VHH binders against Di-N-acetylchitobiase (Ctbs). Designs and how they scored, part 2

Target 1, 344 residues: Di-N-acetylchitobiase (Ctbs), of Rattus norvegicus (Rat) (q01460)
Amino acid sequence: EDCPCSEASLCRPIRHHRDFEVFVFDVGQKTWKSYDWSQITTVAVFGKYDSELMCYAHSKGARVVLKGDVALKDIINPTFRASWIAQKVALAKAQHMDGINIDIEQEVDCSSPEYEALTALVRETTEGFHREIEGSQVTFDVAWSPKGIDKRCYNYTGIADACDFLFVMSYDEQSQIWSECIAAANAPYNQTLTGYGDYLRMGISPRKLVMGIPWYGYDYICLNLSKDDVCAIAKVPFRGAPCSDAAGHQVPYRVIMKQVNSSVSGSQWNQDQQAPYYNYKDPTGRLHQVWYDNPRSISLKAAFVKHYGLRGIGMWNANCLDYSDDALAREQTEEMWGALRPRL

## First folded at step 4 (VHH)

Design b10 (from a2 with S54Y; framework vhh_7nfr_2)
Fold by ESMFold2-Fast, scan of step 4:
Structure b10 (fold): chain B 344 residues (1-344), chain A 124 residues (1-124)
Amino acid sequence: as target 1 above (344 residues)
Amino acid sequence: QVQLQESGGGLVQPGGSLRLSCAASGFTFSEYAMSWVRQAPGEGREWVSSISGYGGSTYYADSVKGRFTIARDNVKNTLYLLMDSLKSDDTAVYYCAKVQRGYSFYDTSGYDYWGQGTQVTVSS
């Protein structure tokens, strides 16, 4: 397709490989002009195609990659895989994209044909993109741990070998609650790190792992809030677990920052989970507990990325911050972007 | 094969009431949060309301609080939006949507399946 950018060079795929990845998700809403482009190496698009975003990202030397989504039953058929890949390559060329991020989060039984089909899809997609678009990047989103999270039995080593790297979604870590049915951090520090340890122990190179950070939290209604701030939550089962984070809802950082100032508790720090939380009372008188990540908790995780030589860091999602021209919002937004930089 | 099918839209006078329904199939309905999103003529999508999987939590946009009620019937796999005291500003196509696990109710880009929409027109 013809180049929509002011300069024809901005439609050329990014071919340069960066030593440290900063991999960010964008869900639309035109906030991208305000992102910290001094850090970003890849923007994974989850909204509608925005040619202005593509042109701007390329002007900053950053890749823009497609969302790859498909039903697992369809990919068992190798002819379907070939057709899907050809369509995605053609779309990437038409939209001047630099690759694809495969976001498949469906259940897979270890002995099912979907197990091998998923690995084959990743390998064939990577081969197709690399052949057809020189320097293109193919990545795959994986759960915070390879240990059967959400009944996903994937060939993690095969998938890592097949693609350029894995984006580890080290968030939504309360999707299955096997212990006490209580509110907890979205990405508890020690639990998050054990997930990376598990990927590394199975033979996956740290250069294949990009750490995904949440820029959102979870808001839980407390059926009971104890003196020690233990918030009992509704029992909402998920994929075999008796309780889940479906008992609450996600809240972006920008909303959390406005709400915490009027909360009952103010922001508290949980030392065991290395994460902030607060309690508030809604207009109907119900008590809530919100768990989130802030510059402090993110910086601790960024330090782990540097110490263990991971490929990079990133987040879901860049739109979660307050990009208004308000002085406090600007300061909070700068602190969140700054927290992604590995410390000395 | 996930399917969401809306019904119950139509023409109503200001101050009137409508009940929208959304029939869901192809997934375990009770395990997923569900939302209503509307789109007025010439405008973008506006989130209206969400309900948790078992109905224990409900959320509303400020523009509809006190007038709309979201509900679900997990035995019938049906989502409802009960709309009271309708205003001309409520005129829109109303969409039923499934919230992807691990995504915000407020972030409509995290919705993985959408119905075709049902038109609600509030006029005299």
Scores: ipSAE 0.000, ipTM 0.188, lowest interface PAE 18.6, mean pLDDT 89

Design b11 (from a2 with S57Y; framework vhh_7nfr_2)
Fold by ESMFold2-Fast, scan of step 4:
Structure b11 (fold): chain B 344 residues (1-344), chain A 124 residues (1-124)
Amino acid sequence: as target 1 above (344 residues)
Amino acid sequence: QVQLQESGGGLVQPGGSLRLSCAASGFTFSEYAMSWVRQAPGEGREWVSSISGSGGYTYYADSVKGRFTIARDNVKNTLYLLMDSLKSDDTAVYYCAKVQRGYSFYDTSGYDYWGQGTQVTVSS
């Protein structure tokens, strides 16, 4: 279709593949003009189509990819898969997109037809996009570990082989709490690294893994604070686990930075989890504990990406930072983008 | 200067138990993950177990899981490996090692300091 950009060349798909991926999610809100475009290689759109964002990303040599979402029951039918892929390819061409990121996070039983159907969808989607849009990129979002997280029995090696790479959602790691029902880091360092070790041990190349970092934290109501700063949380079950992070709620980094300044504890560092946290009281006097990631914790993870030769890094989501003209906000935002770069 | 000193090795019969200790000095012990690595005669180094700085998180190689327990005492700056149900295949020199920040427990090439080792021999 017609190019919405000021220059027709900006509607051509990006064909260059970077050796190091910086894969970021955008959920709208028009903050994208303030992103660190010196780093970004791919923007995965999770909001409404924004042609201005697409034109701008292409002007920076960055890919813009569609969200791939579909009901698992439907993909068992190969005719449905072919139709869905054709529709997504047509949409990518119409919107001048550079590929698709498949975001399927549904339960799959190992013995179900959905197990093979999901791998077939990824393979067929990749084949279709590569054939129809030269240089296009097909990726798949996976849990922080291949070991049955959230009752997802997926053919991880088959999916990795089928697509360009995996975006590993190394966050929401308290989605199932099998141990004590307590507040904890969204992405605890050693647990996160264990997940990558699991992917690597099953034979997936480090060149197929992009590390996803959270730019948001979790705010939990603290039912009881122990002598060593451990907070008991409400027992909210999830997919068979007795407790989950559904006991709290997600908070973007921009809100966390404002709350920590007025917190009871100030920012604390938990050495075991290598993550920051703080305690604050809400207007009703209720104690809360917030766990998040900051430039320090992100830099440690970026170092792991470099040391193990992973394909890249990225985050959920770029909109979480404060892009206002406030001097402190600007400094904090620059530090968060900077933390994605591995340092010596 | 960083120093790691192992002790507690020796000769033990199959099915027996040993407790290895590693005395650490020259760094803030509680801020670093620590590991045990072994080397059997004629073989390469094998990662055995790791423990987080506080001791809250422990990790084990499949070959020792359920038989070995890693522990630490941050007041005494000492790392422990409690070895139960010892087998002839556990015969090795056992090394205490400090995990460098930014490295996985599983990557022994990222360890910045090593002890001298203590010999464990499981034989009748």
Scores: ipSAE 0.000, ipTM 0.168, lowest interface PAE 17.7, mean pLDDT 89

Design b12 (from a2 with S57D; framework vhh_7nfr_2)
Fold by ESMFold2-Fast, scan of step 4:
Structure b12 (fold): chain B 344 residues (1-344), chain A 124 residues (1-124)
Amino acid sequence: as target 1 above (344 residues)
Amino acid sequence: QVQLQESGGGLVQPGGSLRLSCAASGFTFSEYAMSWVRQAPGEGREWVSSISGSGGDTYYADSVKGRFTIARDNVKNTLYLLMDSLKSDDTAVYYCAKVQRGYSFYDTSGYDYWGQGTQVTVSS
């Protein structure tokens, strides 16, 4: 387990807590060199292991955590859970990582053995990591609401109690569209806040909740665009819902910024959803509507995090911004990082 | 287990056509966007085309726009790439890939499963 860093101390796990968590996802490509390290407390790695990223993050006092993913059918077996946990602990030690973020988003029936097995996995993973790596952090990604999103019947209170905190994926909120099959915000303000209210009402401490913000939007082809900017979308079912965001595609903020200024409508603000959108025509003449988050919408959510004393904020994903040395790109990137800071 | 299996590659003359297929299993195919990515010898991966889960939205790299057509059959769990007016520059191994939720079509690092690839050679 040799240390790849210039200083041996940079291979030691981060053991100290920050008052406010800024939990960011990294998917590779070395864009991490340009992140706002004055804010970041945890980097959750979804790409290949990058030892330079680990060394640099540790030099800034930030944690770097593994991705935890496993098939739910396998975790019913306690021997399998123990083996998986031992493997992940060994990997964290080998890569000088500070913990694990469990990203299980599979369907679970309320009456299934997977329901209890998932809670057991989170508890046993947390116990193993805390025992084997002093000060390590175990977290779990949860949907924007505990109310059966994407047919995930999880023991949310048990999971929250078992781990250090929950990263709430308060995005992809159109994954199941039960109402009109129309384009909408990825993370509508009031709907997002309702999800946090639901977690809090079930007894989960605000100190167990980190708010996940999307740094990407959705681009939808409009089958019809009304005079009131209602974009009708294709009917693509998802986990029992007749319509879903799978009718569109995800677009990172850097691409949105290049497109919005040349769009037909320019950036519009939807007051009901507290989110920006724009309309454009593609080269074939098809009408599109793009919904996204900008510094304004993010700042409103950051204010909620501060007001309710949540543990922190973060986003999917840090690679979505334009990290080139272009002056406009730098300004836009700085504004997006700045929006995560709860304002006075 | 997720499986992606490409077929339909081969040797073709410039100006010719090929139809690539990718058979998918182990996940709910209609819920995920799918992409074609190519890699020429000694070069990096180049994104070619993507299709939304429903098939309602299709996207193409500028280099292939107007020549290639991406399609899917959600009943058969099969992805297609119809390649017309092939050029020598289209010579590459073509990979079918599943786009992970939370990722843009343009971010190939976010593709969680890849097929084995199928060789397309365009030469006289």
Scores: ipSAE 0.000, ipTM 0.351, lowest interface PAE 12.7, mean pLDDT 89

Design b13 (from a2 with G56D; framework vhh_7nfr_2)
Fold by ESMFold2-Fast, scan of step 4:
Parts: structure tokens; C-alpha cells; sequence
Structure b13 (fold): chain B 344 residues (1-344), chain A 124 residues (1-124)
């Protein structure tokens, strides 16, 4: 399209790369006007195109990148890959976008043709974008650990080498529960760090890793809640595990903040998992346990990012906060954005 | 091959009832939350209701709470929306959608697969 912005310069792709990445997801709810643009280096759009968001982000020197999603069966065909890449490059040019974030989360057998096809897709996408859009950024979302999470057997070193960097989705860490079917933190501190250790041990540079933080939690119905706050949950299998976080549902931070104040327990801190939780009773009399992240748990993870020299930090997703003009909401929102800043 | 196919729409008088169905295939249905989303003529998409993979947790938009019931049959891989006390403003195309792992029910832009939609018209 012709430039939809008030100034033609705002439609030119962002070419400058920051030393520290703050990579945020936006799902298209017009809350972006209230984000902390002093931190943001990249906005990954997961929703409909918003030209006002693109113009505004560019005015702040931040990139806006497309969502890249495709069925694995299709990418085995190199002609299909070339066509898909050409379509995405053309779309990025039409919408004045600065790149693409590839969000493929499908299971892959280690011996399948999809294993090499996925790495080829990432490499070919990166080559195409870099050639066609100067300074463009190609990234790939990976699980919290490279060790077979959700039956994803990927060539992680090949993918990391192929693109600009990996956004590590260090959340949904209860997607496969191999032990007791109980509620737990979305991103337990030690388990999260173990995932980064695994990526580093396989030879991936810390400069290829951006830490993804959840700005949402999980709400689980407790089949039984013990006196020690152990919440037994329904057995919902996922990709070979007998239990999963599918026994609960995701809730954004803004909803959690309103609910915790009226909860039975109030906010509690679990020292082992370095995460907050609370218990509440629903209108039908069932007990629930909610696990989430707050400024305290996020700050601990931001410190790890700084200490180990990771490329950056980010979150799923920026729309999760309460951007109203309510005084308490403003304070809570400022604290959540502030918690992402690595401190000296 | 993930496929979602809605059915059960049609013309109904105000105060009437309809039951929408969504037949799912190509994934392990019980492992994923499912949602209903509607789009009225000339308007944007509106989230209506969601149900957890197990079926134990259900959520409703304020506009439909107390009138609509979401349900699922994990043996038959089918999602349902039972609509009672229908009003003219419930007229819309109704879509079933698969909630991607890592997405809140409230973030409809994060749904990874959508049905083609079924038309519901509430008029005399």
C-alpha cells in the first residue's frame, strides 16, 4: 500500500538493531497506545494488521513483524516453501513490516522429512527477507527446553543458526505433566533456567536467545485441595503425557489482579517454584488454584537474562495488562513493564 | 489435517432456541480448549464462549451469560453451543475455533484454526 502514516519516513523499515532486545506480542486490541515504548524493540503482531500501530511503533524506532504460520506437511515441498516466503515478503512490503516471527509449534518426529524441512523453511525465509527488505528481522519461537517438549524434535542449532534469534517461550511449562497431576507454576524458576542451560549446552549462543515471560497465568479447578495447598487436577493428556495444563485455562494478568483481592487465600508465594498463586471458590462452590507471574518473579528472571548475557527479554502478551486510567491499574501496569528491565 | 465444521444454524424467531455443533478432526480434541466466536453484519468478531479441553471449565461473554451453554463430547470430537432465549441482536455468523496452546480464551486472534461459520438469523 502507499504509506498510511502521517510522515512517509514512518513507512521505511527499521534498520537499526539494539544491543538488548525487548520483544513483545500484540494480539490486536488497541492497547498498544499505552505500552512502555521506552523499552520495546520489536512488536510481533498476532492478529489483524493495524496500520496505526505500525506507524506508531516506527515513530518509536521499534520493529513490527508478521506472524509466520504454516502446516508442516506443506513445507516438505521446496516449491511450496518458495511460494509461501514470496507471499510473506510481499505482505511485509505491503504492510511496511520489518520482518517475520515464525510460530510453528507442531510435533515433529526426529526421523521425519519435516525435521530438515523446518530448518530449510527458517533458512530460506531468513535469506528471502534479508535480501528483499534491508535490515529485516526473522525470528523463531521455541519451547522452554529443546528436550522434546510437546513431541517437537527440531534441529534447534540449525534453526538458531538460520535466523536472527530465537524467542524462547519459557511458559506453558505444565503442557506435559509426567509426575503428579497437580496445579503448578506456568514458568517455575528453576525449570525455566534449566531450559536455557539446555539450549546453551547444545552450543547455541546466549546472543541467539530472547527470554519469553508470561503475563498470564493458569486457573485450575481442584478435584481436591490439601491443607498444604496441593491442588489435584483432572487428567487431561497431551502428546504422550498423562496430565497437562489443559486441565485449566489461561487468565491474563489484568483478570488475576481483580480476582486475587477477593480470593480465599490472598496472594501466596511458592518458594520452590519462585512464583505466586492463590486459591478461590467459584459460584458453584468448587475450589480453584491460580498460578501466575508478578513483578517479583519476573524481576528474578530478568536478572538471569542480564547475568548470562542473553539477547533480551519479552513477553506473551502486552495486551494482558490493565491499561485503564484507574490509579491502581496504572501502578500495577508500570510495575510489570518495569520488572522487564535488567538491573545492574 | 485439522478441520472444524459448524452446523445447526438457521432462521429462528425471537425467544426461540438453536443448537450449534462443530465437528472436529485432525487433532486430539480433548487436549485443546475450544471457543465460539460470532460476527454480526457490519461488525467485528465477538468472543461468545469457551470450554476447557476436559469440559470442566466454561466461560461466557456477558451478553450471552445465562442464555447460552457451551458443551463438548470428547468421545465424538464435537463442540456444542446451546442457545436459548434468542434475541434479534444474536443474529450473526457463528464460528467454532481451536484455542492454540499458549493462548488465553479471551485472545481470539490467537486461535490457530477456524471453521467456515454457520449463519444464525433471529427474526420474525
Amino acid sequence: as target 1 above (344 residues)
Amino acid sequence: QVQLQESGGGLVQPGGSLRLSCAASGFTFSEYAMSWVRQAPGEGREWVSSISGSGDSTYYADSVKGRFTIARDNVKNTLYLLMDSLKSDDTAVYYCAKVQRGYSFYDTSGYDYWGQGTQVTVSS
Scores: ipSAE 0.000, ipTM 0.283, lowest interface PAE 13.1, mean pLDDT 89

Design b14 (from a2 with G102R; framework vhh_7nfr_2)
Fold by ESMFold2-Fast, scan of step 4:
Structure b14 (fold): chain B 344 residues (1-344), chain A 124 residues (1-124)
Amino acid sequence: as target 1 above (344 residues)
Amino acid sequence: QVQLQESGGGLVQPGGSLRLSCAASGFTFSEYAMSWVRQAPGEGREWVSSISGSGGSTYYADSVKGRFTIARDNVKNTLYLLMDSLKSDDTAVYYCAKVQRRYSFYDTSGYDYWGQGTQVTVSS
């Protein structure tokens, strides 16, 4: 009811659809004032509600969507689903939001009641939002491949059919390492593309797929770093795999840009994975290897989005860049936003 | 079953020193980054420092850089914050936190487990 914006019109939900989605995540650090609003079509909020962000996004014609998170055990109950949807719709209305992005990354066994319940939740959420908020957008975050990633047996075709589109988290692709326990790219080019191929072969329309790019990398301690830059990592199991990226930690692009200048190797390019990496030595003398994405690797993926007619592109997360007034930081930030643009 | 328990807080005069400890249990401590986050009276949570799982990489907020040192003992499953040259502005409840898988330690909203906090008061 109460509109916190300078213009009452800015509290009305965005109803128009763009031909190309640029779907970005914001974790609430007030860096949004410096984003490239000439590109953004949707901001998915993962931080505290910021009414100023909502008003500004709407002034640029961009949607702002809620985070949808719920325990899978609870959604087996249709009464619980109805109540949860009603609460999220009411919250969206109260905060003048344009929809919801459902971020469920829990294990599901193919034969479990959660399998059907998750598809029902997505369908019922989409129906509820579309009915109650004209032009609202319901989306669902999916793994980089529908092939049982992280023990998620989901009805991917049913979910895609039920919602407006899928945001494909084509990152954290070392979450399960079934081969050698070594450091690797967060989103290796060929592996990332096979995931999209898998979604397409299932019959999911390219217009239902938005490519998620990481604006962060992983820092791994090397138990051994070979002469050909193979970094052996600790064996940390995850959901049945013997090794995982939990052997490292995530680092945002802004930190990577400062650290690479002090690295032993400088930035290197791995042609097989089409991703940059670097090696550095910590104060105790241990070698680390950091894998990340840069404008080059992102542009290659953006070209795939355009060539195969995907719905759009986006990233986790917009806060990862250096939004200071430093000239180098501004140049690096501009290049990262620029890399998302479709190119001829 | 994951537990994080802070200790070592107290009252200290400006320019003094304190050592905070965080005892961790219920997970493979050495494979996760750990952070210290503080909350001053009437203010939001402020990230202070983080350390990689191995202890090889350390990171500090500009407000504490050069005065605080983060460390860990992976044999004892204990995280430390060594605080030197304390200022009245360092007065806060200090929390130890585990960085969640798929989250940067710079994004405190992504932390999956938090300790109950230990009070640090810097006053004459």
Scores: ipSAE 0.014, ipTM 0.337, lowest interface PAE 7.2, mean pLDDT 89

Design b16 (from a2 with G102H; framework vhh_7nfr_2)
Fold by ESMFold2-Fast, scan of step 4:
Structure b16 (fold): chain B 344 residues (1-344), chain A 124 residues (1-124)
Amino acid sequence: as target 1 above (344 residues)
Amino acid sequence: QVQLQESGGGLVQPGGSLRLSCAASGFTFSEYAMSWVRQAPGEGREWVSSISGSGGSTYYADSVKGRFTIARDNVKNTLYLLMDSLKSDDTAVYYCAKVQRHYSFYDTSGYDYWGQGTQVTVSS
């Protein structure tokens, strides 16, 4: 309860509602000092609590929200849900937080008790936070499409109705590969937009959808690289699919920018997926293919957000950029933040 | 409340073996990649190994490849590191760590939760 900020007003919950949300994730490391605070409306703290970040975000009129993580089997018990919510509300008050972002990405069978329990958790969490912290914000991270992604049978309409809005994780879209086991974009343009169309067609308001963009890519080892840049990848199954992005690993934009200039191919653009990629050789001589997003691919998605009146945009995660004083790094970082702004 | 608790460290002679365990609670263990990170006296943190949430993919630092095996038991919420053919250079405090979803396991500085560490000493 005691305020760690230079001014007591900076510990008060943010009550102002922005017409357009810019929802960013922070994983620590104090890179937040260099973020584009002219855009940010919400910071989701997925690292250790940093009171200076909270004070600074509040000084910019931005919300700071907790990470809501819990074992799915525990939430079947309504007494456990009530206790967990009370603990999270108390923590939000102690850390002067403005809400919670619920990050449950577990497989749920449609016939399981977890199906109803998850919707109940979201509803009860929202009721508790709104009651206890005036103006607080409760959000839920959903897959890029409501169509059974990663065997998640969720009541998407019920969850959307229960909370303030959904953060749509329009990335990791190769989590289940049902076709050829080849490397592909983390967030292919047309596939990503199809997911939003699916949410809208089921009756979810565009004002309930915030588009999540990756500021990271995937690095895949190519078992074979064709003349047409088709990278065959290892067959790693995931939740019933024979192949998955688990055949590769995540790489932040700052690392990608350093690798691309020394790569075999240089940066290439795939028109079908509207995403950049490149090929490089590792120290052992193995060929890799990296798929990522850049200012061009991000600006195309930002335009969709604006034209269809979505609630906002955001990304995983703000720490992915190079916040050093290097001139090129500054330029690249400014271009990435700038790409989130819809041109018109 | 997320907790990670390491065990199984100790003193072992060169060429010996140890099995480290990490008991995890407070999150859906099977949904997150997990890592082992070590820190030798006077050195920085060194990434050792990572395993995907399902256990279907494993990754190793070149210094330990072929000697160490990472494994997990998603029913018991436990992470393991089986260390064979231990060398004096393997002496370090070994940390269990939770990898953020969508986060590079090579970048240990952004891991969201860490255990307290367990000391491994390889010496005669």
Scores: ipSAE 0.085, ipTM 0.589, lowest interface PAE 6.2, mean pLDDT 90

Design b17 (from a2 with G102S; framework vhh_7nfr_2)
Fold by ESMFold2-Fast, scan of step 4:
Structure b17 (fold): chain B 344 residues (1-344), chain A 124 residues (1-124)
Amino acid sequence: as target 1 above (344 residues)
Amino acid sequence: QVQLQESGGGLVQPGGSLRLSCAASGFTFSEYAMSWVRQAPGEGREWVSSISGSGGSTYYADSVKGRFTIARDNVKNTLYLLMDSLKSDDTAVYYCAKVQRSYSFYDTSGYDYWGQGTQVTVSS
């Protein structure tokens, strides 16, 4: 009831929907004033609530949505689901939020009660938000492919039908490595597109799919680096796969840009994966290989979004760029935001 | 229910050593990177160290590199920070934190679960 904004109108929920969604994640650090607000339609708050961010986003006509997370074992109980939804609706009203983005990434066995419970949670959450907050938006984060990624057996068509749209996390695509244990792109072009093809073939409308782009890469220590730039990585299993991206670590684009031009190899382009990479040597003498996305690789994916008429595009996460006053940093940041626009 | 419980803090003299522990429950511990973050009186939070889910990769802030060692026991679901050659400027509340998947450990604002913190005071 108490509005923290300069104008009371800025505490009213955003009611209109735009034809093209630009869905971005914010994890805090107060960099939000430097974002490209000419593009943004939704900001998902995955850090601490910031009332100034909420007021500013609303002044630009953009939605601000809650992070929705919950343990799967708890949602089997319909009374628990009702209470959780009521609490999230109350929080959204108290913080003047425009909806919720459900981020459940737990394993689900196809025969488990969690399979139907998850779909019911999404449906009930959407019904509750739409009823209690006019024009509110409920979305669900899904893996880059519906084909059993990370042992998630979900009712993808049911979830898509239940909510406003799916944010497809078309990154972390090395979370399970079933082949050779080598470093690879976070979001390889052909593999990423295959995931969207799989969602479409199962009957999900392109108007239900928002493409998630990584603004971060992975830094892998090479146990061996071949003459052909094949980086052998440690065998770290994940959810049944013998190898995974847990052999490396995530690095934001701002760190990559400071490191790439001082690296051993400089930036290289891998034509098969349509992604950039580079090799560098750490202070202890170990060789590393970093795979990331740049304006070129992002523009190729944005073109796919436009060509297939997907609902929109977005990224994890907006804080990954260098928002300092440095001229080079400003140019690189403008290029990354610009690459999201599907321009032909 | 996810819980992180720190222990091992206390008063120590400059040049001394201390071992912090963090007991984790409510999630598959070995699947997540874990971090230590500290906050000195009157200062913001400072990232100290992170360890990969397997324990195979460790990372340190420049201010602690060579003096602190991060470790984990995935059988006991416990995270450790071994602190050697302690300095007065290491005085802070130390927090254990879970790094969410699809999130860089360099940005602490997105950590999804935090412990209550344990006080470390380095004074003669």
Scores: ipSAE 0.000, ipTM 0.415, lowest interface PAE 10.7, mean pLDDT 90

Design b18 (from a2 with Q100R; framework vhh_7nfr_2)
Fold by ESMFold2-Fast, scan of step 4:
Structure b18 (fold): chain B 344 residues (1-344), chain A 124 residues (1-124)
Amino acid sequence: as target 1 above (344 residues)
Amino acid sequence: QVQLQESGGGLVQPGGSLRLSCAASGFTFSEYAMSWVRQAPGEGREWVSSISGSGGSTYYADSVKGRFTIARDNVKNTLYLLMDSLKSDDTAVYYCAKVRRGYSFYDTSGYDYWGQGTQVTVSS
């Protein structure tokens, strides 16, 4: 027997689906031992395979799914698609996994053969997994809006119809800055909601949409910081836009919480974007502005999920929190997990 | 096809200096943060340093702060690691890696592409 778990039953695929999905990403480091397993329905593994994580997740009735990535030029060939799917199914069986989350974020031209090939890959992957692993789950990560984000011309309705549901990456919303080259929220409230509205207007069911929340922020060096807290950033183009969030860097919530209390401004709330930010000075004397999400901003988005009857919520990524024994860290971590379930 | 190719490793005495290079191809280099990660014999991978796509922001592990400098040339699509005051504990294979968009450079396990590595040996 090839089962690494303490009980053979823990190597069986999870078959049932819950009414509400809580879809979390894990990138390693064994912080999963401290996650809120009362909520989690799916763990998408983006780090190295960890059999202890798989056994533990199954003991909690949660799915563990593979990362699916592939070069788009290769999937034009149907024989290649069939081989790739067979390899992923075999890997899922070998690692006792419950499915696959397809994370393709490559540029696609609307008129390219990759446009149809991507939809075919999602359909064929879903058919293969469902046939070979009873109750398995196939999902696809989509941008915060179907409107040409990052030059991704995808058949969003076809992809949604083909798989079990979409994980909407409603973050990195400054990946293309077409307006003023200034620091802004990673997931501004109204812009985020507009993205979901766009998916729904295309005819995609709310039951096909899981809202992705960022548990990280962006740290930007301010070339100039105005008295009104407008932070001018370096002009770093991305996929045709003159400015992007590549002018800053991502910082996990655990780092933000340690830094905000020693910041120049303390935590501020931007009402227009419904997001927190703060300003700090680095050891070299440069001013920075950090935009992030906190329990307040997350709870507002979780309320939208509930109000529109979306399939669920989740985040990138569960490792971002401070899982140490520190009392304040524990309180902050509990608040972040709790924010995924809005209170009345 | 994304490719990352490291060079510049070698044998140096304690206190010496080396310059590592990483030639990148197959993606728009300036749009992505890049990192250096090392692996000492018999140990796991350790994050060393990262640089933003523009080169405007640089970050270092506490073990290398003040001794190493990360830099990039976005015209030549090349990442550099300038290593000064090398110690025996710096002996490792050094990898350059592409940081995935939507991902913290602190979380090396989620990097999407890695080079083959270049050996650095600090010994007297």
Scores: ipSAE 0.012, ipTM 0.437, lowest interface PAE 9.0, mean pLDDT 90

